# VH-VL binders against NAD kinase (nadK), part 118

Target 1, 268 residues: NAD kinase (nadK), of Syntrophomonas wolfei subsp. wolfei (q0aze0)
Amino acid sequence: MKIILVNNRFKENTEKKAQEIAGQLSALNVEVIIDNGLDEPYAGTVDFIMVLGGDGTMLRAARRYGQRAIPVLGVNMGTVGFLSNIEINELAEYLPLILREEYSLEARMMLEVAVFQQQSLLTRVFCLNELLLRSNSPRMLSFALEISGQKLEPYRGDGLIVSTTTGSTAYSLSAGGPIADPQLDAFIVTPVASHIINKRPLVVSPEREISLHLLEEREAIIGIDGQIKMDFGAENRVLIKRAPHPLLMVNLKAKPFFTSIDRSLQRQ

## First folded at step 9 (VH-VL)

Design N36 (from L6 with heavy chain T57Y; framework fv_ixekizumab)
Fold by ESMFold2-Fast, scan of step 9:
Structure N36 (fold): chain C 268 residues (1-268), chain A 122 residues (1-122), chain B 112 residues (1-112)
Amino acid sequence: as target 1 above (268 residues)
Amino acid sequence: QVQLVQSGAEVKKPGSSVKVSCKASGGTFSSYAIHWVRQAPGQGLEWMGVIIPILGYADYNQRFKGRVTITADESTSTAYMELSSLRSEDTAVYYCARGHTWKTSHGYFDYWGQGTLVTVSS
Amino acid sequence: DIVMTQTPLSLSVTPGQPASISCRSSQSLLHSIGFNYLHWYLQKPGQSPQLLIYLGSNRASGVPDRFSGSGSGTDFTLKISRVEAEDVGVYYCMQALQTPLTFGQGTKLEIK
């Protein structure tokens, strides 16, 4: 059995904990690869991925490994989050179940994002939460949104978010998008500070393709899960569709989404 | 608790096909692999294949030479096994069984369906 | 394919006496993490198979403690310390190390 431990390289305590857990797993004849984000993703066969950290670390793990159909367990290291299932102090209790593969899985849809310059593909990335198109200056954008070949009336504003249902509680929520059941597959298209008063969030089938391009030359960027930024100009086009594979999240104990989000919203 | 309920007995002519269903209840259908095992009268158990509903991926015992197709409908929590080009030697009780894991291998079968008798006669 | 061989193929036991069933695999079922992917099932007359022992030696929920599994690698044994009338049926070992999953031929246990 081979396990990847994904941790945050900027947290000294998580690196020490990753080494400690790696030693414990090696004593049980488990091969361990530590991914602290510095190197390319591990390319070999892997049986399980354990994410040590908060939601940000899980988003990185999903981007790097989410398309490989490998179970991913979020282990919280003390920061409150939505994507972890167990706490670090519970790991020893659950480790035998992990090794015996006695757990359930929850599928979370992902986005496939392809960025073009004219007809040439520049890059292709996957993400768990969202793509954000936004202005890189005080000036608002004018841009075109096309859904499965249907051209909508032009948008004018600060930008647009194309989100998964998992991402419905991230940037899309801040921009006025709905809270969605993460077990539902859908795109949520949420305008950011639209100049047109009646531009509303859209909930669309995950089988649709969404494309975006600028209608006039502006400085803009594309953000992926709040972690990757890319320049976006009038010569660029982005195509968004459902990724081929969902992220397979491990459930070792019940973590009810709706009571968690309700509690979070009351604290605001 | 978890139950697997299969469709009823079928009598088929040689050369036809049969599609047996297996409806899961009481647990999380998508989280587990559903295996199909057959047993000819008075004979032992033979593994036919498996479906991983969460991935839409199926794997088969090659001795059925493309005659078997296993599918799943997550919306109804139902797995299906279709066997084509039936011969008299395909007469058997067909079982669905849940692997304790989502994987195609490693699984032990913690729950079994009641079995579906398929009789192939002319 | 991994071949599973059970011995004996049939066994008649006086109630209260012990029974032992052997299962041999054509290659090792021991995984590098220390688990043997060998499971035992019982099929009582007219019923679906039911899980008895998983991962070589672990007793399934609800299975009486008179049942035990042992062995590693290629040689495995299922033991019943005191056979009761309800234990009648056919016992199967199954390897789950790799696909295709394969069963032994079965061992029929009868009461004398």
Scores: ipSAE 0.377, ipTM 0.754, lowest interface PAE 4.1, mean pLDDT 89

Design N37 (from L6 with heavy chain T57I; framework fv_ixekizumab)
Fold by ESMFold2-Fast, scan of step 9:
Structure N37 (fold): chain C 268 residues (1-268), chain A 122 residues (1-122), chain B 112 residues (1-112)
Amino acid sequence: as target 1 above (268 residues)
Amino acid sequence: QVQLVQSGAEVKKPGSSVKVSCKASGGTFSSYAIHWVRQAPGQGLEWMGVIIPILGIADYNQRFKGRVTITADESTSTAYMELSSLRSEDTAVYYCARGHTWKTSHGYFDYWGQGTLVTVSS
Amino acid sequence: DIVMTQTPLSLSVTPGQPASISCRSSQSLLHSIGFNYLHWYLQKPGQSPQLLIYLGSNRASGVPDRFSGSGSGTDFTLKISRVEAEDVGVYYCMQALQTPLTFGQGTKLEIK
């Protein structure tokens, strides 16, 4: 059995904790690969991925490994997030179940994002939460949104978010988007500070293709899961569709989504 | 409580096909592999194949190559096993069973359907 | 394909006496992680099979403690310490190390 441990290189002492856990797993004849984000993703066959950290670490793991149909468990190292299932102090209790494969899986949709420059494909990335198009200056954007070839009236504002249902509680929520059940597959299209009063968030079939491009030359960026940033100009076009494979999230412990979200929203 | 409920008995003629259903309740259908096992009268158990609903992937015993198709409908939590080009030797009780894991191998069958008798006669 | 061989194919036991069933595989079922992917099932007359023992030696939920599994690699044993009338049926071992999953031919347990 081979397990990847994904840790947060930006948190203090996470590397030390990852090494401790790797030692414990090696004592049980588990082969361990540590991924702290500095190297290329591990290319070999893998049975399980354990993410040590918060939601940001899970988002990185999902982009690196989410399309490979490997179970991914979120282990929280501090403040509880939405994508972790167990706490680090519970790991010893659940480890026998992990090794015996006695757990359930939840499929979480992902986005496939293809960025073009003129007619040429520049890059293709996958993400779990969202793509954000936003202005990089005080000037608002003017941009076109197409859904499965249907051209909507132009958007004017600070930007747009195209989110998965998992991402409904991330940037889309901050921009006024709806909270969605992450077990439901849908795109959520949320305007950012739209100048057009009647531009509402849209909930769209995950079978649709979404296309974005600028109608005027502006300074803009595309953000992926808040971790990848790319310049975006009038020569660029982005195409968003459902990724071929969902992220397979491990569920060892019941974590009721709606009560968790309700508590989080009431804290402020 | 997890329960697997199969469709009723079938009587088929040689050369026809049969499609048996297995509806899961009381658990997360897509999280697990659903296996199909048959038992001819007075004989032992024979593994036919498996479907992983969450990935839409199926694997089959090569003995049934080209004759068996296993599918799943997650919206109704139902797995199906279709066997074509039926012969009298295909007369058997067909069982669906849930593997404890999502994988095609390793699984132990913690829940079984009640079985569906398929009789092939002219 | 991994071939599973059970012995004996049939046994008759006086109530209260022990019973032992052997299962041998043509290849080792011991995985590098330390698990034997061998499981035992009981099929009572007119019923679906039911899980008894999984991963060589773990008793399934609701299975009485008189049932135990042991062995590793290619040789496995199912023991019943004190046979009761309700234990009548056909016992099957199954390997799950690799597809196709394969069963032993079955052992029929009868009461004298």
Scores: ipSAE 0.567, ipTM 0.813, lowest interface PAE 2.6, mean pLDDT 90

Design N38 (from L6 with heavy chain T57Q; framework fv_ixekizumab)
Fold by ESMFold2-Fast, scan of step 9:
Structure N38 (fold): chain C 268 residues (1-268), chain A 122 residues (1-122), chain B 112 residues (1-112)
Amino acid sequence: as target 1 above (268 residues)
Amino acid sequence: QVQLVQSGAEVKKPGSSVKVSCKASGGTFSSYAIHWVRQAPGQGLEWMGVIIPILGQADYNQRFKGRVTITADESTSTAYMELSSLRSEDTAVYYCARGHTWKTSHGYFDYWGQGTLVTVSS
Amino acid sequence: DIVMTQTPLSLSVTPGQPASISCRSSQSLLHSIGFNYLHWYLQKPGQSPQLLIYLGSNRASGVPDRFSGSGSGTDFTLKISRVEAEDVGVYYCMQALQTPLTFGQGTKLEIK
């Protein structure tokens, strides 16, 4: 059995804790690979991924490994978040169940984002929360949105978010998007500071393909999960579709989504 | 309570196909692998294959030489096993069973369907 | 394919006496993490199989403590310390280390 431990080396005490857990797993004849974000993702066969940290570390793990159909467990290090399932001080209690594979899985849809320059593919990335198209200057963007070949009236504003249901509580929420049950598969398309009052968030089938391009030369960027940034100009086009594989999230402990989001929103 | 309920008995002609259903209730259907096992009259158990509903992926026992197709419909929590080019030696009780894990291997079968008798005769 | 061999293929036991069934695999079922991917099932007459023992030695929920599993690698044993009338049926071992999953031939337990 081989496990990847994903941590953020820049977070307090996570590297030391990753080493301690690796030692415990090695004593049980489990091979351990530590991914602290410095190297390329591990390319070999892996049975399980433990993410030590907050939601940001989970988003990174999802981008690096989410398409490989490997169970991913979020282990909270004392940070409140939505993507972890157990606390670090509970790990010893749950470790036997992890090793015996006695846990349930929840599939979370991911986005496949392909960025083109003219007809050439520049990059393809996967993400768990969202793609954000935004202006990188004081000038608003003019851009075109196409959904499964249907060309919508032009958008004018600061940008657009294309989100998964998991991402509904991230940037999309801040921009006025709906809260979605993460067990549903759907794209949530949320305008950012639209100059057109009647541009509303859209909830569309995950079978649809979404494309975006600028109608005027502007300074813009594409953001992925709030962690990756790419320049985006009028010569670029982005295609967004449901990723081939969902992220497989491990449930060892019940974590009720609706009560968790309700409490979080009352504190904002 | 988790329960697997299979479709009723069928009588088929040689050369035809049969499709047996297995409806899961009570548990999370997509979290687990659904395996298919058959048992000819008076004989032992033979593993046919498995579907991983959460990924839409199936794996088969090579002995069936491309005659078996296992699918799942997550919206109805139902797995299906279709066996084509039926022969008299395919007469058997066909069981679906839930593995405790989503994986194709390692699983122990904690819940079994009631079985579906398929009789192949002329 | 991993071949599973059970012995005996049948046994008759007086109620209250012990019974023992052997299961041998053509290759080790012991995984590096220390688990044997061998499971035992009971099929009572006219019924679906039911899980008895998983991962070599763990008793499934609702299974009486007179049932026990032991062994490692290629040699496994299912023991019933005191056979009761409801234990009649066919016992199967199954390896789950790799696909295709394979069963032993079955052992028929009858009451004398």
Scores: ipSAE 0.569, ipTM 0.800, lowest interface PAE 2.4, mean pLDDT 90

Design N39 (from L6 with heavy chain A58T; framework fv_ixekizumab)
Fold by ESMFold2-Fast, scan of step 9:
Structure N39 (fold): chain C 268 residues (1-268), chain A 122 residues (1-122), chain B 112 residues (1-112)
Amino acid sequence: as target 1 above (268 residues)
Amino acid sequence: QVQLVQSGAEVKKPGSSVKVSCKASGGTFSSYAIHWVRQAPGQGLEWMGVIIPILGTTDYNQRFKGRVTITADESTSTAYMELSSLRSEDTAVYYCARGHTWKTSHGYFDYWGQGTLVTVSS
Amino acid sequence: DIVMTQTPLSLSVTPGQPASISCRSSQSLLHSIGFNYLHWYLQKPGQSPQLLIYLGSNRASGVPDRFSGSGSGTDFTLKISRVEAEDVGVYYCMQALQTPLTFGQGTKLEIK
C-alpha cells in the first residue's frame, strides 16, 4: 500500500507531524510519499491520499491528484474549513479503518479549464472550487459568455465566476451566488460587480460547455481556486467543462454540511 | 439499516437474455461495491462480477466472457446484472451483495439480496 | 485464478460439541499491509449467505463469540466451540485478495 501525504508548507508544525505520520505508516509496511508542494506531483501508482491541512491544501491536492480516481482524505491541522473530514488528533483512531478500507466515498465534481490563443491550446487545468475571470485594473471588463453554443448578451463588470457546487461556499458566495448542496452536480455562474442590472447568478447543467472571451482589450486574469493566476487578453478564449473524473473524498465521520454552513454564516 | 431487494424469479429460453435488478435502501449506494454471485441447484457459490457505481468501474469473471454486463442507476439506487446467450447450465439463484469497500477486490459481503431464481429451459 | 479448497466437505456433530473447517488457498492471501483477505460465510437452508468472519479472524456484527477464525497466508480455519442447532447450513470461505473472487466448495454442517 502506498499513500501520498500532502503537506501545508506554510504551517510550522505540519512538517513535523507529516514526518511523524510517515514513520507510523512505514512501521505498518505502508510506503509514504510526502508532497509539500515544491516538487512536481508524484507520477507513480498510489492507493490513498492524505491531506494534512486546511481547505487550501485540499484544493492543491485536488488539482494535482483529483483526476486519478484515488481516495482523498482531508485531515484538519487547526484551520477549520469545509473540505477536511477528521481532526489530526483523531487520525490514530481512524487509521485502522483507512487501512481496512472501511469508509465511504463522496464524489465532488471538478472543472476542466482549457485556455486557448486563437486555435491553439495554451494550457489545461483542473480545479475543485472555481474559475474567476477578473479585471486586473480599475477598468470594467466587457466580455462574452456562451453556454452550449448559446450566446448571451454581453457582460460588463469586474468579472465572472464559474463554480462547482463545492465552490458555492467559496468566492461565488462572496459575489452573491447561492449555497448549493455539494452532492449535486451543477455549474454556478456568478457575475462580479456587474454593471448590467439583470445579470443574475445562473445554475446550469454540468454537461454544458461554457466559454468566455473578452470583447475589448483589457488587463484581465483568470484565477483558479484562488491559488493559480493566468493572464487573459482579447486574443484568448477559455472553455470550461465538467472534468473527466470527480474528486473522491473520504468520509470516515459524518459532517453535517447545512448546519455547518448555517453556523459559519451566522458568525461571519 | 441497509437492505438489498432483488427482482422476482424468471423462466427463460436458451439463447435469450435475463436482467436481474438489485435495489438498495437504508444506506449510501454509490460508494460501495455491488457484487453478483450465482449458485446453481445443489452447487456452491460462483462470483460473476462487480460494479463500483461512484467510479463507473466494473470487473467480470472471465468465465462469462462478454455475456455478463453489470450496470447501476444511482437515481434509483439499483444495480443490474444482465446475462446473455443463456444456456441450461445458467439455471441458478443469482445474488447481489454489498462489499464493505469501494474496491472491486478486498471486500467482504456485509449485506446480501434475497436471491433471484433464473430457470433456463428449452 | 486463486483456487480455494475446503475440508471436510460434510460434517455431522452432536449439539454442544466443537466443529472445525479448513480452507486452503493456492496462493498467499496475506497482503503487504498485514491483512489476510479471507472471509467466511454461512448459508442456512433456504436463505442467502451471511457474513461470519472477515479478514481472517474478525467476527461480523451479531455473530456469536463461539465462532472464531484463524490462520494466515494459505491455511485458514473456522472453529465453532459449541455447535447449536441454528448453525446448520453450508459454510464457505472466500478469497478477496484479487479478482476473480473465488469461493471454496462449501462445507455442509449437520446436527446428529
Scores: ipSAE 0.503, ipTM 0.790, lowest interface PAE 3.1, mean pLDDT 90

Design N4 (from L6 with heavy chain T28S; framework fv_ixekizumab)
Fold by ESMFold2-Fast, scan of step 9:
Structure N4 (fold): chain C 268 residues (1-268), chain A 122 residues (1-122), chain B 112 residues (1-112)
Amino acid sequence: as target 1 above (268 residues)
Amino acid sequence: QVQLVQSGAEVKKPGSSVKVSCKASGGSFSSYAIHWVRQAPGQGLEWMGVIIPILGTADYNQRFKGRVTITADESTSTAYMELSSLRSEDTAVYYCARGHTWKTSHGYFDYWGQGTLVTVSS
Amino acid sequence: DIVMTQTPLSLSVTPGQPASISCRSSQSLLHSIGFNYLHWYLQKPGQSPQLLIYLGSNRASGVPDRFSGSGSGTDFTLKISRVEAEDVGVYYCMQALQTPLTFGQGTKLEIK
């Protein structure tokens, strides 16, 4: 059995804890790979992924490993988040269940994002929360949105978010998008400060393909999960579709989504 | 309290197809693998295949490959096993069973359906 | 395919006496992390099979303490310390190390 431990390199105590956990697992004849974000993703076969940190660390793990159909467990190290399932002080209690594979899984859809320079593919990335197109200056963007070959009327505003249901509580929420049950598969398309009166958030089938391009030359960026940034100009096009595999999230204990989000919203 | 409920008994002619359903209740349907096992009258248990609803993928015993198709509908929490080109030796009780894990292997079957008798006769 | 062989194929036991069933695999079922992917099931007359023992030696929920599993690698044993009338049925071992999952031939336990 081989496990990847994904930790946050910018939190000193998480590196120490990752080494401690790796030692405990090695004593049980479990091979451990530590991924602190500095190197390329581990390319070998892996049975399980344990994420030590908050939601940001989980988002990185999902981008690096989410398409490999490997169970991913979020272990919270401090600050409460939405993507962790157990606390670090609970790990010893749950470790035997992990090794016996006595846990349930939730599938969380992911986005496949392909960025083109005209006809040439520049990059392809996967993400758990969202793609953000936004202006990189005070000037609003004019851009085209196409859904499964259907060309919508042009958008004018600061940008657009294409989100998974998991991402509905992230940037899409801040831009006025709906809160979605993460058990549903859907794209949520949320405008950012649209100057067109009738541009509302859209909830569309995850089987659709979404494309975006600028209608005039502007300084813009594409953001992925709030962690990756790419320049986006009038010569660029982005194509978004459902990723081939969902992220397989491990549940060792029940976490009620709706009461968690309700409490979070009441606490600002 | 998890329960697997299968469709009723069927009598089929040789060369036809049969589709047996298995409806899960009382738990998370997509989190587990659903296996199909058959038992000919007075004989032992034979594993036919498995569906992993969370991935939408299936795996089959090679003895049935090309004749068996296992599918799942997450909206109704129902797994299906379809066996084509039926022969008299396909007469058996067909069981669905839940593996404790989402994987095709390793699983122990913690819940079983009540069984569906399929009789193939002319 | 991994071949599973059970002995005996049938067994008649006086109530209160012990019973022992053997299961042998054609290759080791012991995984590197220390688990044997060998599970035991009981099928009572007219009923679906039910789980008794999983991962070689772990008793399933609701299974009486008189049932125990032992063994490792290729040789496994299911023991009933004191057979009761409700224990009548066919016992099956199953390997789950790799697909296709395979069962032993079954051992029929009857009361004298």
Scores: ipSAE 0.559, ipTM 0.798, lowest interface PAE 2.5, mean pLDDT 90

Design N40 (from L6 with heavy chain A58P; framework fv_ixekizumab)
Fold by ESMFold2-Fast, scan of step 9:
Structure N40 (fold): chain C 268 residues (1-268), chain A 122 residues (1-122), chain B 112 residues (1-112)
Amino acid sequence: as target 1 above (268 residues)
Amino acid sequence: QVQLVQSGAEVKKPGSSVKVSCKASGGTFSSYAIHWVRQAPGQGLEWMGVIIPILGTPDYNQRFKGRVTITADESTSTAYMELSSLRSEDTAVYYCARGHTWKTSHGYFDYWGQGTLVTVSS
Amino acid sequence: DIVMTQTPLSLSVTPGQPASISCRSSQSLLHSIGFNYLHWYLQKPGQSPQLLIYLGSNRASGVPDRFSGSGSGTDFTLKISRVEAEDVGVYYCMQALQTPLTFGQGTKLEIK
């Protein structure tokens, strides 16, 4: 059995803990590949991915490995978040179940984001939470939104978020989007500070294609999962689709999504 | 409690096709592999194939490849096995069974359907 | 394909006496992580098969303590310490190391 162990090199003591866990797994005849974010993703076949860290580390793992249809387990290292399933102090208890493959899986949709200049593909990336289009200056954007070839009236404002249901509790929530059951597949399209009074968030089929382009030359950026930034100008277009494969998240113990989000909103 | 309920018995003519359903209840349908196994009268068990509902990907025993199609509908928690170009030798009880794992291999079958008798005669 | 061979193909046992069934595979079923992907099933007359033993030696939920599995690699044994009337049926071993999954021929257990 081969496991990728993903850790966050920027968190205190995570490298030491990753080495400790790798040693424990090796003692059980498990081959371990450590991914600390510095190198390119491991290209070989693996059986399981264990993510040591918070939601940010899980988002990175999802972008690197989410399209490979390999189980991914989030192990919390002391931070609070929505994407981890067990705590680090519980790992020894659950490890036998992992090795026996006695766990359930949850499929989480991902976005495929393709950025074009004219008709040329510049880049293709995948993400778990969202794509953000935003102004990079005090000036508002004017931009066009198309959903499966249907052209909406122009948007004016600070930007737009196209989110998965998993991302509904991330940046989309802060911008006024709805809370969505992450077991559902849908795009959530949430305007950011729109100057058009009745521009509301949209919930649309994951089978639809969403495209965005600027109507006026402005300084803008595309943000991916709050971790990647790309310049976006009037010569660029972005196409957003549901990714070919969902992220397969390991569920070793029940995590009550609705009660967790309800408690979080009450403290807000 | 997990339960697999299959469609009723069928009588088919040679050259036709049959589609057997297997509805899962009481557990997480998408998280487990659904296998199909047949048993001809008085004979042993023969593995036909499997579907991983969460991935939508089937794998087949090469003996049946080209004639068998296994599908799953996650919205109804139902798996299907369709066998085409039926021959008299395809007369058997067809079972669906849940593997304890999402993988196509390794799984032990912790729950079995009640079986569907398919009789192929002219 | 991995070939599974069961012996004997049939046996008759007096109630209360032990029974033993062997299962041999054409290649090792021991995976590098330490598990034997060999499982045992019982099919009672007129019923669907039911799981008895998984991963070589683990009893399934609800299976009486009189059933035990042993072995590793290519040679496996299912033992019943004292046979009871309800144990009548056909016993199958199955390898799950790789697809296609394959079953032994079955062993029919009858009461004398």
Scores: ipSAE 0.024, ipTM 0.601, lowest interface PAE 8.0, mean pLDDT 88

Design N41 (from L6 with heavy chain G99D; framework fv_ixekizumab)
Fold by ESMFold2-Fast, scan of step 9:
Structure N41 (fold): chain C 268 residues (1-268), chain A 122 residues (1-122), chain B 112 residues (1-112)
Amino acid sequence: as target 1 above (268 residues)
Amino acid sequence: QVQLVQSGAEVKKPGSSVKVSCKASGGTFSSYAIHWVRQAPGQGLEWMGVIIPILGTADYNQRFKGRVTITADESTSTAYMELSSLRSEDTAVYYCARDHTWKTSHGYFDYWGQGTLVTVSS
Amino acid sequence: DIVMTQTPLSLSVTPGQPASISCRSSQSLLHSIGFNYLHWYLQKPGQSPQLLIYLGSNRASGVPDRFSGSGSGTDFTLKISRVEAEDVGVYYCMQALQTPLTFGQGTKLEIK
């Protein structure tokens, strides 16, 4: 069995903990690859991915490995989040179940984001939470949204979020979007500080294709899962569709989504 | 509570095809692989193939390659096994079984359907 | 393909007496992570097969303590410490190390 351990090199103690866990797994005859984010993603075949950290580390793992149909387990390192399933101090208890594959999987849809400059593809990225189009200056954006060939009335404001249901509790929530059951597949399209007072969040089929482009030259960015930023100008177009494969998230422990989000909202 | 419920018995002529359904209830349908196993009268168990609903991919026993197709419809939590170019030797009870994993191997069958008798006769 | 061989093919037991069934694989079912991908199923007359033992020695949920599995690599044994009338049926071992998944020929257990 071969396992990738994904950690955040820059967070104190996570590298040391990753090495300890790698040693424990090696003692059980498990081959371990450590991914601390510095190198290209491991290209060989692997059986399982353990993500040691918070939601940010899971988002990076999903971007790097989410399309490869490999089970991914989020192991929380001391900060709570929505994408981890067990705590680090529970790992020893659950290791036998992991090795015997005695766990269920939850499929989480991902976005495929393709950014073009004129007719040329600049980049293609996958993400678990959302794409954010945002102004990078004090001036509001004027932009066009098209959903499966249907052109909406122009948007004016600070931007737009196109989110998965998993991302409904991330930036989309902060911008006034709905909380969605992550087991439901849908795009959530949430305006950011729209100057058109009746622009509401939309919930649309994941089979639809969404495109965005600027109607006026402005300083704007495209953000991916809050981790990647790309300049976006009037010569650019972004196409968003459902990624070919979902992220396969491991469930070892019942983690009720609705009670978790309810507690979080009472404290936020 | 997990249950697999299969479609009813079929009588088919040689050269025709049959499509057997397996509806899962309880638990998350897409989290598990669904295997198909057949048993000719008085004979043992023979593995036919598997569908992995979460990926939409299937794998087959070489003996049935080209004749068997296994599919899944996640919206109805139903797996299907279609066997074409039927011969008298295909007369058997066909079972669906849920793997405790999502994979094609390294799992075990924790739940079985009730079986569907397919009789191939002229 | 991995060939699975069961012995005996049939067994008659007086109620309360023990029964033992052997299963042999043509290659080792022991994976590098330490698990044997060998499982035992029981098919009672007129019923679907049901899981008894998984990964060589683990009892499935609801299976009585009188059932036990042992062995490693190529040789495996299913034991019933005291046979009851409800244990009548055909017992199958299955390997799940690689596809195609393969079953033994079955062992028919009858009551005298």
Scores: ipSAE 0.007, ipTM 0.558, lowest interface PAE 8.8, mean pLDDT 88

